# Miniprotein binders against q6w4x9r395to579: the designs that were tried, part 15

Target 1, 185 residues: q6w4x9r395to579
Amino acid sequence: GHCSLEGGSFVTTFDARPYRFHGTCTYILLQSPQLPEDGALMAVYDKSGVSHSETSLVAVVYLSRQDKIVISQDEVVTNNGEAKWLPYKTRNITVFRQTSTHLQMATSFGLELVVQLRPIFQAYVTVGPQFRGQTRGLCGNFNGDTTDDFTTSMGIAEGTASLFVDSWRAGNCPAALERETDPCS

## First folded at step 3 (miniprotein)

Design E18
Fold by ESMFold2-Fast, scan of step 3:
Order: C-alpha cells, then sequence, then structure tokens
Structure E18 (fold): chain B 185 residues (1-185), chain A 90 residues (1-90)
C-alpha cells in the first residue's frame, strides 16, 4: 500500500483517496499493531514561507518507545534530539540518501519512507501486505474501501476532511482549517 | 460518481507513470500515458475540461523529461481534480 504527502498540503491515502487540508500541527500519519515498540509515523505541518493562508509539510517523524527520528525540510536528520550523519543505522531502521534530492528510511518491519527534499518537501509511505486493514491515521485504514478513509481516532467515519484531520492531531494545537470542503461520499 | 471513478483512474495511472519514469521503463511509460489519455477523454466528456488539460500537461512534462516539471504538473493535476470535486458538490 502507498500513501503520499505532496505539494505542501495534499494527501493520498493507502486506498487512493485524495484530500487536502490547511493545518498547523503534528498529525499521526500511520499507527498499526504491525509497528514495533508502539511505533507511529507522524507529519509536521507549518505555515508556508510564501503564503500565510496555506500550510506545508516541514518534517516527518517516526516515534516509538526507543526512537524519535525526525527528517526535516532543512535536510537535518535527528534521533532522540541528536543530529545524525547519513547513512544512519539502528537495529531495525536505516536512513540513507537515495539520490541527491531524496532520503529513504528503510525498516525491517514492512514500512518504507521516501522523503523528497527538493524542489518541494514531500513524503511517500509504502507498507507491506501485513498492514492491510491494520492501519490508522491520515493515510487511512488500508481496507480497499475509500468510503471509510476519513475514520477518526475515535473510530467514527466523518464526511469532512477537516474533522478527520483534527482527530489525528498529536498534541494541543489549533484546529485544521480547510478552505476547500471535501465532498461526502 | 463519474468524477470519483475518473479521479481514481487518473491517480492510479499517474502513480504508475512516475514509477515507470524512475525505472526508465519505456513500455510501462507508454501504457500509463495511454491510460491517462483515456481518462482525460472521459473527463472532458463528463464536463471536466480543466482536469483533462492538466492530465495532458503531465504527459507533456514526462515527454520533456524534467523532474521538476513533472512534479509541478502532478501538483496542478491534483489541484484541478480537487477543485472539480468541490464544484461538483456545490
Amino acid sequence: as target 1 above (185 residues)
Amino acid sequence: SVLEEIAKTILEAVKDLVEAVKKNDEEAIKRAIERLKEAAKRAEEAGFREVAIAVYEVILAVREGDEEEIYEAVLELREEMFEAMRRALE
């Protein structure tokens, strides 16, 4: 399954449902019992440097009981607050430069992340078949049905992307603002 | 809706196209472009001309082989699809 975060504020879920939002917070992209040590993949959105009415992806975070790996648009990679030179390897995770403009985080547990640094900071998430029907977060539930991709953290299917996105905030941040309303399926 | 089916087809074809370009797979690129052309025709027939135009912009960017132009065209296509979906529900 593939999920993408592109163009600053566009998301395409594992079931290929596209949506857009305007939010300034850290959001849970992916939670799953298939991730070790209570792992979760997160995305950080902030105000665009060019437009104050829009937001953009500024960092991707992999958080578990053991690791907090942050990949920033500034091309800095940290783990547990310490900057790391690439390639960076832990027991189950390797972060390395795939091309001059792309970083890759490869894992032993079926999760792969590719981050485009330039010209636009973007992220691409790939999960193996063991994740099917066992994912939660902004990337959707990976069950082959797009009608319930806006399932909130409380397990409720919502008709609007803004309510869905707000339910996956990781922390006490302002609610997401969506100027372009997503249709109810 | 017709637009949802068209959008899903376009997104799947664009994903296949981008992967084929990264692999320099000429036959896969041709297959993805043909699917995009069919989807663009369906979009135009359904009244979504701006979506059809944006699909052709992606095809042209791939032909020119500039990675930045390809990403810009894909972002424009996503924007036009989202705007068409928003308008269809007003």
Scores: ipSAE 0.000, ipTM 0.084, lowest interface PAE 22.9, mean pLDDT 71

Design E19
Fold by ESMFold2-Fast, scan of step 3:
Structure E19 (fold): chain B 185 residues (1-185), chain A 90 residues (1-90)
Amino acid sequence: as target 1 above (185 residues)
Amino acid sequence: SVLEEIAKTILEAVKDLVEAVKKNDEEEIERAIEFLEIAAEYAELAGFEYVAEAVELVIRAVEFGDEEKIKEAVKELVEVMREAMRRALE
C-alpha cells in the first residue's frame, strides 16, 4: 500500500482516501504490530504563511525503543539526537540519498519511506502486504474500505478529517485552533 | 488504457491550471487542482507512482504560491506525462 503526505495540506491514505488538514503538531502517521520494537512513523507539522494552507510538513520521525530517526526539511538526518551522514545504516534500517532531491529510508520489515526535500518537503510511505488490516494512524487502516479510513486512536470511524487527525496527535501540543479543521465550504 | 486516461486528464488539468495561474483566477485554479488530485489517485492505484509524485509536486507548488516553483513543477509533470504516453503506445 501507498500513503502520501505533503507539506501539511494533503494526505492520501493506504486505501486511497484523500483529505486535508491544518494542524501544527506531531502526529502518528503509522503504527502497526508489524513494526519491530514498538515502532511508529510520525509526521511533524508547523505553521506556513507562504501557501494556501496554514501548515506545512517539516519533519518525518521513525521512533522505536532503539531509534529516533528524524528527517527534516533542512536536509538534516539525526538518530537519537545525533546528526548522521548518508548513507546511514542500523541493523534493520538504511537511510540514503535516492536522488539529488530525495532521501529514502528502507527497512527489513516491509516499510519504505521516500522523502522529497526540494522544492517542497513531502513524504511517501510504502508498506508490504503483511501490513494489510494491521495499520493505524493518519495513513488509515489499510483494510480495502475507504468508508472507515478516518478511524480514530480510540477505534471510532469518523465522518470528518478534523476529528480523525486530532485523535492521532503525539505528545503535548497546543490546543487545536478553529482553522485546524478542514471546513467544507 | 488506464495510463492513457490518466495522461489525458493530467494534461488537460495542467493546461487549465497554467492559464488560471496566469489570470490569477482562484476558482479555476481550485477546479484544476481538483482534477489533478483525482488523476494522482488513479495513477497511484494503477501503480504509476512516478506520475502521482509529479502531480503532487505541482499541487504543492501552487499551494506554496511560488511562481518559479510552479513553472518548474509543471515542466517536470509535462515531461513525465509525455514519457508515460510514449510508453502507453508500446
Scores: ipSAE 0.000, ipTM 0.085, lowest interface PAE 23.2, mean pLDDT 69

Design E2
Fold by ESMFold2-Fast, scan of step 3:
Structure E2 (fold): chain B 185 residues (1-185), chain A 90 residues (1-90)
Amino acid sequence: as target 1 above (185 residues)
Amino acid sequence: SVLELIAKWILIAVEYLVRAVEENDEEAIKRAIERLKEAAKRAEEAGFEKVAKAVEKVIQAVKEGDEEKIKEAVKELVEVMREAMRRALE
């Protein structure tokens, strides 16, 4: 299956459901028991440089118990906070320059990520058939049915994208805990 | 931890609720309430009864349509979650 994250916060799920959102946070793209060491793929969004009213992808993160691999729009690749020169290889993951404008993260466990650096930072996620019906996150549940692609982190199927996307937030995001509940003050 | 995941879900739902109330978006409010009901169920199942009860109070305040009670219930929920998280970190 194929999931795409394209400019202006457009997403197409593994079951081919397209949607768009506005977000300035880190989001879980893909969680699955098929990923080793509690692995998860995440996407970081921020305000777009083209328009302050739009948001765009600025980094993709693969996080597991062993690794925190970050690929940013500035062509910097880090693992566990340390910058890495390409090609960068671990036992199960290799990050390398596929073309002058594309980086690829290849894995031994059926996940592949291609990141377009120019002209617009975008990401393309490919998963093997073993992931069918076993994915969660912004890329959907990969069960062949688009009607439940907006299944939230608590297992509720939504008809619209906004609450679905909010449910998959991770990382450093503004939260009600730190905000006034009185909009008039 | 399970508590950290539940707290994250609750905070996201509350933030969405606050924005929906500010914008007077009845459909968004209904979706936020459904989200909070599920979060309360998950908290109860995980043994975080005080958190579940605090979420339930927020839902009741929203159903009553009293903005001041909603503010009070949200503040109580935030405090209950802070205490639960603080104790878990010990």
Scores: ipSAE 0.000, ipTM 0.109, lowest interface PAE 20.5, mean pLDDT 74

Design E20
Fold by ESMFold2-Fast, scan of step 3:
Structure E20 (fold): chain B 185 residues (1-185), chain A 90 residues (1-90)
Amino acid sequence: as target 1 above (185 residues)
Amino acid sequence: SVLEEIAKTILEAVKDLVEAVKKNDEEAIKRAIERLKEAAKRAEEAGFEYVAEAVELVIRAVEFGDEERIELAVEWLERVMELAMERALE
């Protein structure tokens, strides 16, 4: 399955349902029991330009009990608050530069993330078949049915994106995440 | 200003496509899609792969036939063109 975050506010779920939202916070993109150590993929959004009331993707975060890997639009990669040179490898995750404009996070557990850094920060999530029907978050539930893709964190299927997106807030916003990635040793 | 020429062609073709879809004019839809495909190829050859990707999203939405998908894809393409023009000024 494929899920994409394109531009500041466009998402296509694993079941190919497109939607748009406006938000300035950290949102849960993907949670699944298939992710080790209570892993989750998160997306950070902030305002897009001084003159725009629209929002844009500014970072993608993979969080587990062992790791907090942040890939920022400014091309900084950190783990647990420490900046890392690429390629960066852990036991199950490798982050590397795929092209001059793209970074890739490859994993041993069936999750792959590609981020386009330039000209527009965008993210592409690929999951293996073991994730089918076992995902939750902004990327949907990957069950082959688009009618329940807007399932909130409380398990309620919504007809609109706004309530769905709001339910997946992780409680953090771009300013707080930026502060964490820079001053941490 | 190769990008300016491509952007003008894409935005004009999108306008024609939206009108054709509203009128359920199959022949006009086909002509607008062909113009978009040609413009997307030129954008890709000029190094603007993300513009070609946004055009493909519009074409797929029209083929799917869902009004919501078409509206979202068109809005995204218009946003991509704005961003491409802004980035060209850098």
Scores: ipSAE 0.000, ipTM 0.200, lowest interface PAE 12.9, mean pLDDT 73

Design E3
Fold by ESMFold2-Fast, scan of step 3:
Structure E3 (fold): chain B 185 residues (1-185), chain A 90 residues (1-90)
Amino acid sequence: as target 1 above (185 residues)
Amino acid sequence: SVLEEIAKTILEAVKDLVEAVKKNDEEAIKRAIERLKEAAKRAEEAGFYEVALAVFEVIRAVIEGDEEKIKEAVKELVEVMREAMRRALE
């Protein structure tokens, strides 16, 4: 299934439900028991460069018990706060430059992330069939039914995107992540 | 209808955007993109999420500078708007 974060503030879930996002913190995109070592994919949003009423995707984070891989709009890739040159390989994850404007994170466990760096920072998430009905977060539950795609972190289906989005806040804002992943620190 | 008004705004902004791209007029491109963003917001607020997403694909293609992708994104936007209008009549 495919999930996308586009145009700075638009999300399309694994069940193909589109919605507009408004928020300025870190949010859980994808959690699943199919991800090893309590893995999760997260998105960092900040205020737009043009208007304070708009928000934009500024980084994508893959977090597990062993790794915190951050891909930022500044084209910096870090793992556990340390800057990495591409291609960067671990046992189960490889991050590499797919094109001059796209980075790819390929995994051995059925998750693939493609990040467009320029001209607009965007993300595309692909998951294998083993994830069907086994996902939670902003990308939806991947159960083939769009009516419950706004299922909150407590398992309640909401009628509005705002309550759904707020329930998936990870508690970390862009400033905290930027300080942690600062290449000079 | 609200959708017809939004569609008209989108089509006029796309026309301005295409002309600005041909002239390599960066300020005109920026203005057209801002109008498209506002139209996409209106489409989303009216419940036409597919139209809003198609508008952002056009913006993305223009910023990428790929003429073939711009043509394809504009074609897709027109098809999505046509389908949204068809469904609204049901």
Scores: ipSAE 0.000, ipTM 0.118, lowest interface PAE 16.4, mean pLDDT 70

Design E4
Fold by ESMFold2-Fast, scan of step 3:
Structure E4 (fold): chain B 185 residues (1-185), chain A 90 residues (1-90)
Amino acid sequence: as target 1 above (185 residues)
Amino acid sequence: SVLEEIAKTILEAVKDLVEAVKKNDEEAIKRAIERLKEAAKRAEEAGFELVARAVEWVIYAVEIGDEEKIKEAVKELVEVMREAMRRALE
């Protein structure tokens, strides 16, 4: 299955449902029992430098009990806070420069990530058939049915992207649905 | 109120969880996580979806063993609960 994060704010799920969102937080892209050591793939969004009020992908994170691999738009790759020279290899993961503008993270467990660094920072997630019906997060549930692709972190199928996206926030970012924020404040 | 009972359960379980993590007590961590899972389920059933999500996020952070993420998740949970209680009083 293929999931993509493109054009700064567009997502296409594993079941090919496209949607758009504007957020400035870290979001869970993919959680699955098929990922070893409680692994998860996450996306970091921040304000776009190109257009006022738009947000863009600035980093992709693979987090497990063993590793915290961060690939940023600044072409820096870190694991557990330490900068790494490419190619970087662990027991099950290799990060390498695929082309002058693309990095790839290949794994032994059926997950592949390709990151486009230029001209626009974008990410492409590929998962093997063992992930079918076993995924959660912004990339959807990979069950072959697009009507429930907006399944929140609480297991509720939403008709809109807004509640879905906010349910997959990671860390201590503000809960947008719980707060009235004055845009001028 | 239902929210006050849920909040009390969550705060007690989080306190137990933090102590268990500090002592590296695997059995105590497991017990605290189970209490939090139950509290999240009750919060969701009562309509406090963001509280339930925040609790699940704390559980996730502990399960992956990221110290900074645990601190951030606990901080967010406290914030979400504070807002839920504030609105319930209005």
Scores: ipSAE 0.000, ipTM 0.093, lowest interface PAE 20.3, mean pLDDT 70

Design E5
Fold by ESMFold2-Fast, scan of step 3:
Structure E5 (fold): chain B 185 residues (1-185), chain A 90 residues (1-90)
Amino acid sequence: as target 1 above (185 residues)
Amino acid sequence: SVLREIAYEILEAVWDLIEAVLKNDEEAILEAIYELIEAAWEAREAGFEKVAKAVEKVIQAVKEGDEEKIKEAVKELVEVMREAMRRALE
């Protein structure tokens, strides 16, 4: 399964449902029992230079009981607050420069992350078949049905992206903007 | 998948080498060099000659003991792997 965070504010879920949201917080992209040590993938969004109504991806975070790996749009990689030079490896995770404009985080547990640094910071999440039906977060539930891709952290299927996105906030942040577009409509 | 497995194995060996160099652990450096030699042979057998040569260049830089040359060789290896991955994707 593939999930993408593109164009600063567009998301395509593992079941290929596209949506856009306008929030400035850290959001849970992916939680799964398949991730070791209570692992979770998160995305940090902040205001863009275009307008106060627009948001853009500024960092991706992998958090577990052992690691807090942050990959930022400034090409800085940290783990537990310490800057790391690439390639950087832990027991199950390797972060390296895949191209002059892309970093990759490869894992032993079926999760792969590629971040595009330039011209626009974007992220691409790939998960193995063992994750099917076992994911939750902004990337959806990976069950083959797009109608329930907006399932909130409380297990409720919503019709709008804003309520869905707000339910996956990871911290004390303001609610996402109500103004949204569905690029398929 | 074969290219991805080889890439992961090579980067794991490179990381082991970098950690050993930073810790000034002579025995660990030698073990990491042997891992890199094995990874280079696997890459060559799989048809990735440029990747194998780039790995060998990292080994040579470590023997010279120059931190700057090691960083340059590692960057070159990553770029060679980048090109191999780019070609495999399209």
Scores: ipSAE 0.000, ipTM 0.085, lowest interface PAE 24.7, mean pLDDT 71
Fold by OpenDDE base, second read of step 4:
Structure E5 (fold): chain B 185 residues (1-185), chain A 90 residues (1-90)
Amino acid sequence: as target 1 above (185 residues)
Amino acid sequence: SVLREIAYEILEAVWDLIEAVLKNDEEAILEAIYELIEAAWEAREAGFEKVAKAVEKVIQAVKEGDEEKIKEAVKELVEVMREAMRRALE
């Protein structure tokens, strides 16, 4: 399954459902029993301009009981809050520079993350087949059905993205705004 | 032995890399690079710094897309590995 966060506010789920939202919070992208140590992948969005619609992805965070890895445009920060030189390796996770503009987080448990640093901070999440039907968060549930991708943290399928996205907030933040997607995004 | 295990991992990763490059499979190349990174890490942790460095040179060459550099890096890696193995048997 492939989930993408592109264009600052566009998301394409594992089931290939595109949607757009504007928020300035940290959101759960991916939770799954397949992630060890209660792991979760999160996305941090912030204001990129003066209007409410000017929001963008600014960081991706992997968090588990054992690891915290924050990938931002300028640095990779780990558990102790220190920026690390790449490649950085833990027991199950390796972060390395893929290209001059791309970082990759590879894992031993079927999660792959590619982060484009420039010109736009974007993220691409790949999960193995073992994750089918066992994912939740902004990336959806990876069950081949796009109609239920907007399942909230409480297990309610929403018809629109706003409540869905808001349900996956990792903190107390303003409500997200939704827009229709641009298929060319 | 630890070195033997590392060597096996390196061989597998290099093989995967070669196949990926020949097929121009970008995803597979990246996966192989990841495997090599892990192998280099293990080599370094086990005290085989020369092996780790040699692996890293292969990785760098691949990233640069320099065929001749790749060939040279792989050749060097093989030599380094052979030497390491020889020493391990002494």
Scores: ipSAE 0.000, ipTM 0.186, lowest interface PAE 12.2, mean pLDDT 88

Design E6
Fold by ESMFold2-Fast, scan of step 3:
Structure E6 (fold): chain B 185 residues (1-185), chain A 90 residues (1-90)
Amino acid sequence: as target 1 above (185 residues)
Amino acid sequence: SVLREIAYEILEAVWDLIEAVLKNDEEAIKRAIERLKEAAKRAEEAGFEKVAKAVEKVIQAVKEGDEREILEAVWELIEEMYEAMRRALE
């Protein structure tokens, strides 16, 4: 299964449902019991460079009990807050430069991530067949049915992308209204 | 970049088109298709013929109303746009 984060604000789920959203937060892309040590893949979004009304992907994070691997748009890779030189290897994860414009995170547990650094920061997530029907997050539930791809963190199938996306916020990001105190109409 | 501007216009129009189709809003569908045709023409004039062709494929898939064909055409369009941007940086 393939999930992609492209064009700054577009997501295509494992069941091939495309959607877009506007948000400035860290979001859970993928949680699964197939990920060891309570692992999760997350995406960081921030305001877009060319349009102040749009948001874009700026970093991808793999978090587990042992590791917090961050791959940033500026080509910095950190683990647990410390910068790492590539190739970087742990017991089950290797991060390396696949091409001059792409980094890859390869794992022993059926998850692969390819990050395009230039010209636009994008991410491509590949999971093995063992993940079928066992994923949750922005990449969907990978059950072969697009009608429930917007299943929230509370297990509710929503009809709108915005409610779905907001349910997968990781941390204490304020709602959009709380960030803006502009008195203009 | 002219290419980046065209790519964002195409992506916005594609998502507007899909939303309009889901809402069965005939006037919004017409507006989105016209925007896509204009963006495809600009892409072709700028030398990005593969992108222009992929846009036409999306328009055709939407007219036929097949969800699978629409998703496949949108995926192909996104890939062609980023491949064009990647090549422009070489």
Scores: ipSAE 0.000, ipTM 0.150, lowest interface PAE 15.4, mean pLDDT 73

Design E7
Fold by ESMFold2-Fast, scan of step 3:
Structure E7 (fold): chain B 185 residues (1-185), chain A 90 residues (1-90)
Amino acid sequence: as target 1 above (185 residues)
Amino acid sequence: SVLELIAKWILIAVEYLVRAVEENDEELIEYAIEILEWAAELAERAGFEKVAKAVEKVIQAVKEGDEEKIKEAVKELVEVMREAMRRALE
């Protein structure tokens, strides 16, 4: 399955459902029993430089009992707070420059991350079939339930999406906001 | 690809607009407008200004409820997207 974080604040889940949110927090992108040492993939969002009312992806974090790998939009890679030269290897994880504008984190446990650095910071997550039905977080549950249905701007369904996003906050920060669509406000 | 994602959202939005007319379901028009707004914002942020403006023109035509303007704006958007994809490097 494939999950993407694109255009600053747009997400497409493993079951190919697109959605958008506004938030300035660290969010759990992917948790699974298939990740070793209580591993989790996280996404950090902050205010966009273009508009203070918009948010964008600024870093991706892989956290386990052994490692805290941070890949940030300023092209710095750290593990456990220490800056690393690429290519960087641990026992099960390798971070390397795939192209002049892309970094890749390859793992031995069926998780792959590609980060686009320029022109816009974006992330692409690939998981193997062993993760099917065993994921949780912003990327969805990967249960094979494909739908073209989604919520409206009328508040009820957007409220559900905002609560979904808020449930995956990894810190003490404000509730995520959905864009309000009101053509005659 | 950012353009591929924008194209996918535009296609979904157009499908909802067609269904709204066929099924007489006004809520589907609101779904279409929301998706088009996602597409316009992503296009603007990614530097595809002509695409963003073409999407905004479709949104305004839909809000006005002018069927002929909607058809014309959608045709323009399709051509703008085709040109943007032709010029883009993968």
Scores: ipSAE 0.000, ipTM 0.168, lowest interface PAE 16.1, mean pLDDT 72
Fold by OpenDDE base, second read of step 4:
Structure E7 (fold): chain B 185 residues (1-185), chain A 90 residues (1-90)
Amino acid sequence: as target 1 above (185 residues)
Amino acid sequence: SVLELIAKWILIAVEYLVRAVEENDEELIEYAIEILEWAAELAERAGFEKVAKAVEKVIQAVKEGDEEKIKEAVKELVEVMREAMRRALE
């Protein structure tokens, strides 16, 4: 399955459903029992301009009981809050520079992350087939059905992205907006 | 690239349109149109004006429900996209 966060405010789920939202919060992208140590992949969105529609992805965070890895445009920060030189390796995770503008997080448990740093901060999530039907978050449920991708954290299928996205907030943040022009895209 | 993203959205929208017609799903048509609108907007912002216009023609044709116009608009969009991609590779 492939999930993408592109253009500042666009997401394409594992089931290839595209949607747009504007929010300035941390959201759960991927949660699955297939991730060890209660792992989760999260996306951090922030304001990129003055209007509410000017929001963009600014960081990706992998968090588990054992690891915390924050990939932002300028640095990779780990558990102790210190920036690390690449490649950075843990027991099951390796973060390395793929190209001059791309970082990659490789894992031993079927999760791959590619992050484009510039000119637009974008993220591409790949999961193995073992994740099929076992994913939750903004990336959807990876079950081959696009119609139920907007399933909230409470298991309710929404017709629009707004409530769906808001349900996956990792903190107390403003509500997400839909259908707004994003000049940061 | 931005153009690749535009292409991806266009393809998804077209797939939705096809399915919508087969299933007589008006809501899906509306969603496909929305996706195309995103593509057109992105194309416009990225300087792919011809692409944006071509997408808009598809949108208009779909809204009108004119099958022949849809076919022609899609054909034109494909050509415009191919040309844009070709130029991007040069």
Scores: ipSAE 0.273, ipTM 0.678, lowest interface PAE 2.0, mean pLDDT 91

Design E8
Fold by ESMFold2-Fast, scan of step 3:
Structure E8 (fold): chain B 185 residues (1-185), chain A 90 residues (1-90)
Amino acid sequence: as target 1 above (185 residues)
Amino acid sequence: SVLELIAKWILIAVEYLVRAVEENDEEAIKRAIERLKEAAKRAEEAGFEKVAKAVEKVIQAVKEGDEELIEYAVEILEFVMERAMERALE
């Protein structure tokens, strides 16, 4: 399955449901029992200072009990707070420059991440078939049905993206629901 | 909704385009541009003129081969689509 984060704050889920959201927080993009050591993929969004987008992707984080790999729009890759030269290898993960503008994180457990650094910071998540029906987060549940792609962290299918996205905020972010509310809502 | 379907087509085409440009695959770029042209046509027919024009600007930026212009055109497309979706939900 394939999930994409493009054009600042557009997301297409593993079941190909597109949506747009407003938010300036860290969000859980993908959690699954298929990820080792309680692994999770997370996306960091912030205000876009010079663009017409209200928010934009600024970093992607892979967090597990062993690793905290951060790939940021400034082209710095860190693990557990330390900057790493590419290619960077751990036992199960390799981060390398795929092209002059793209980084790839390849894993041994069926997850691949490609990050476009320039001209626009974007992320592309690919998971193997073992992840089918085994995912949760902003990328959806990968069950072949788009009608429940907005399943919140509480297991409730929502009709709109706003409550869905807010439910997947990481607890380390101070962004308030009131500030994230769409003016048209 | 019709707009959500058009947005899906645009997002898929842009994703395909970005990969094709990075791979320097001229045939894939041409196919992505044709998908974007079709999406722009459908947006125009559905009355989403600004979305159609924003997609056309992305196509033109790619043809000119200017990475900074592509970034700007995609950002404008995102902004225009956000405004159109907000209006449709009102």
Scores: ipSAE 0.000, ipTM 0.076, lowest interface PAE 22.4, mean pLDDT 73

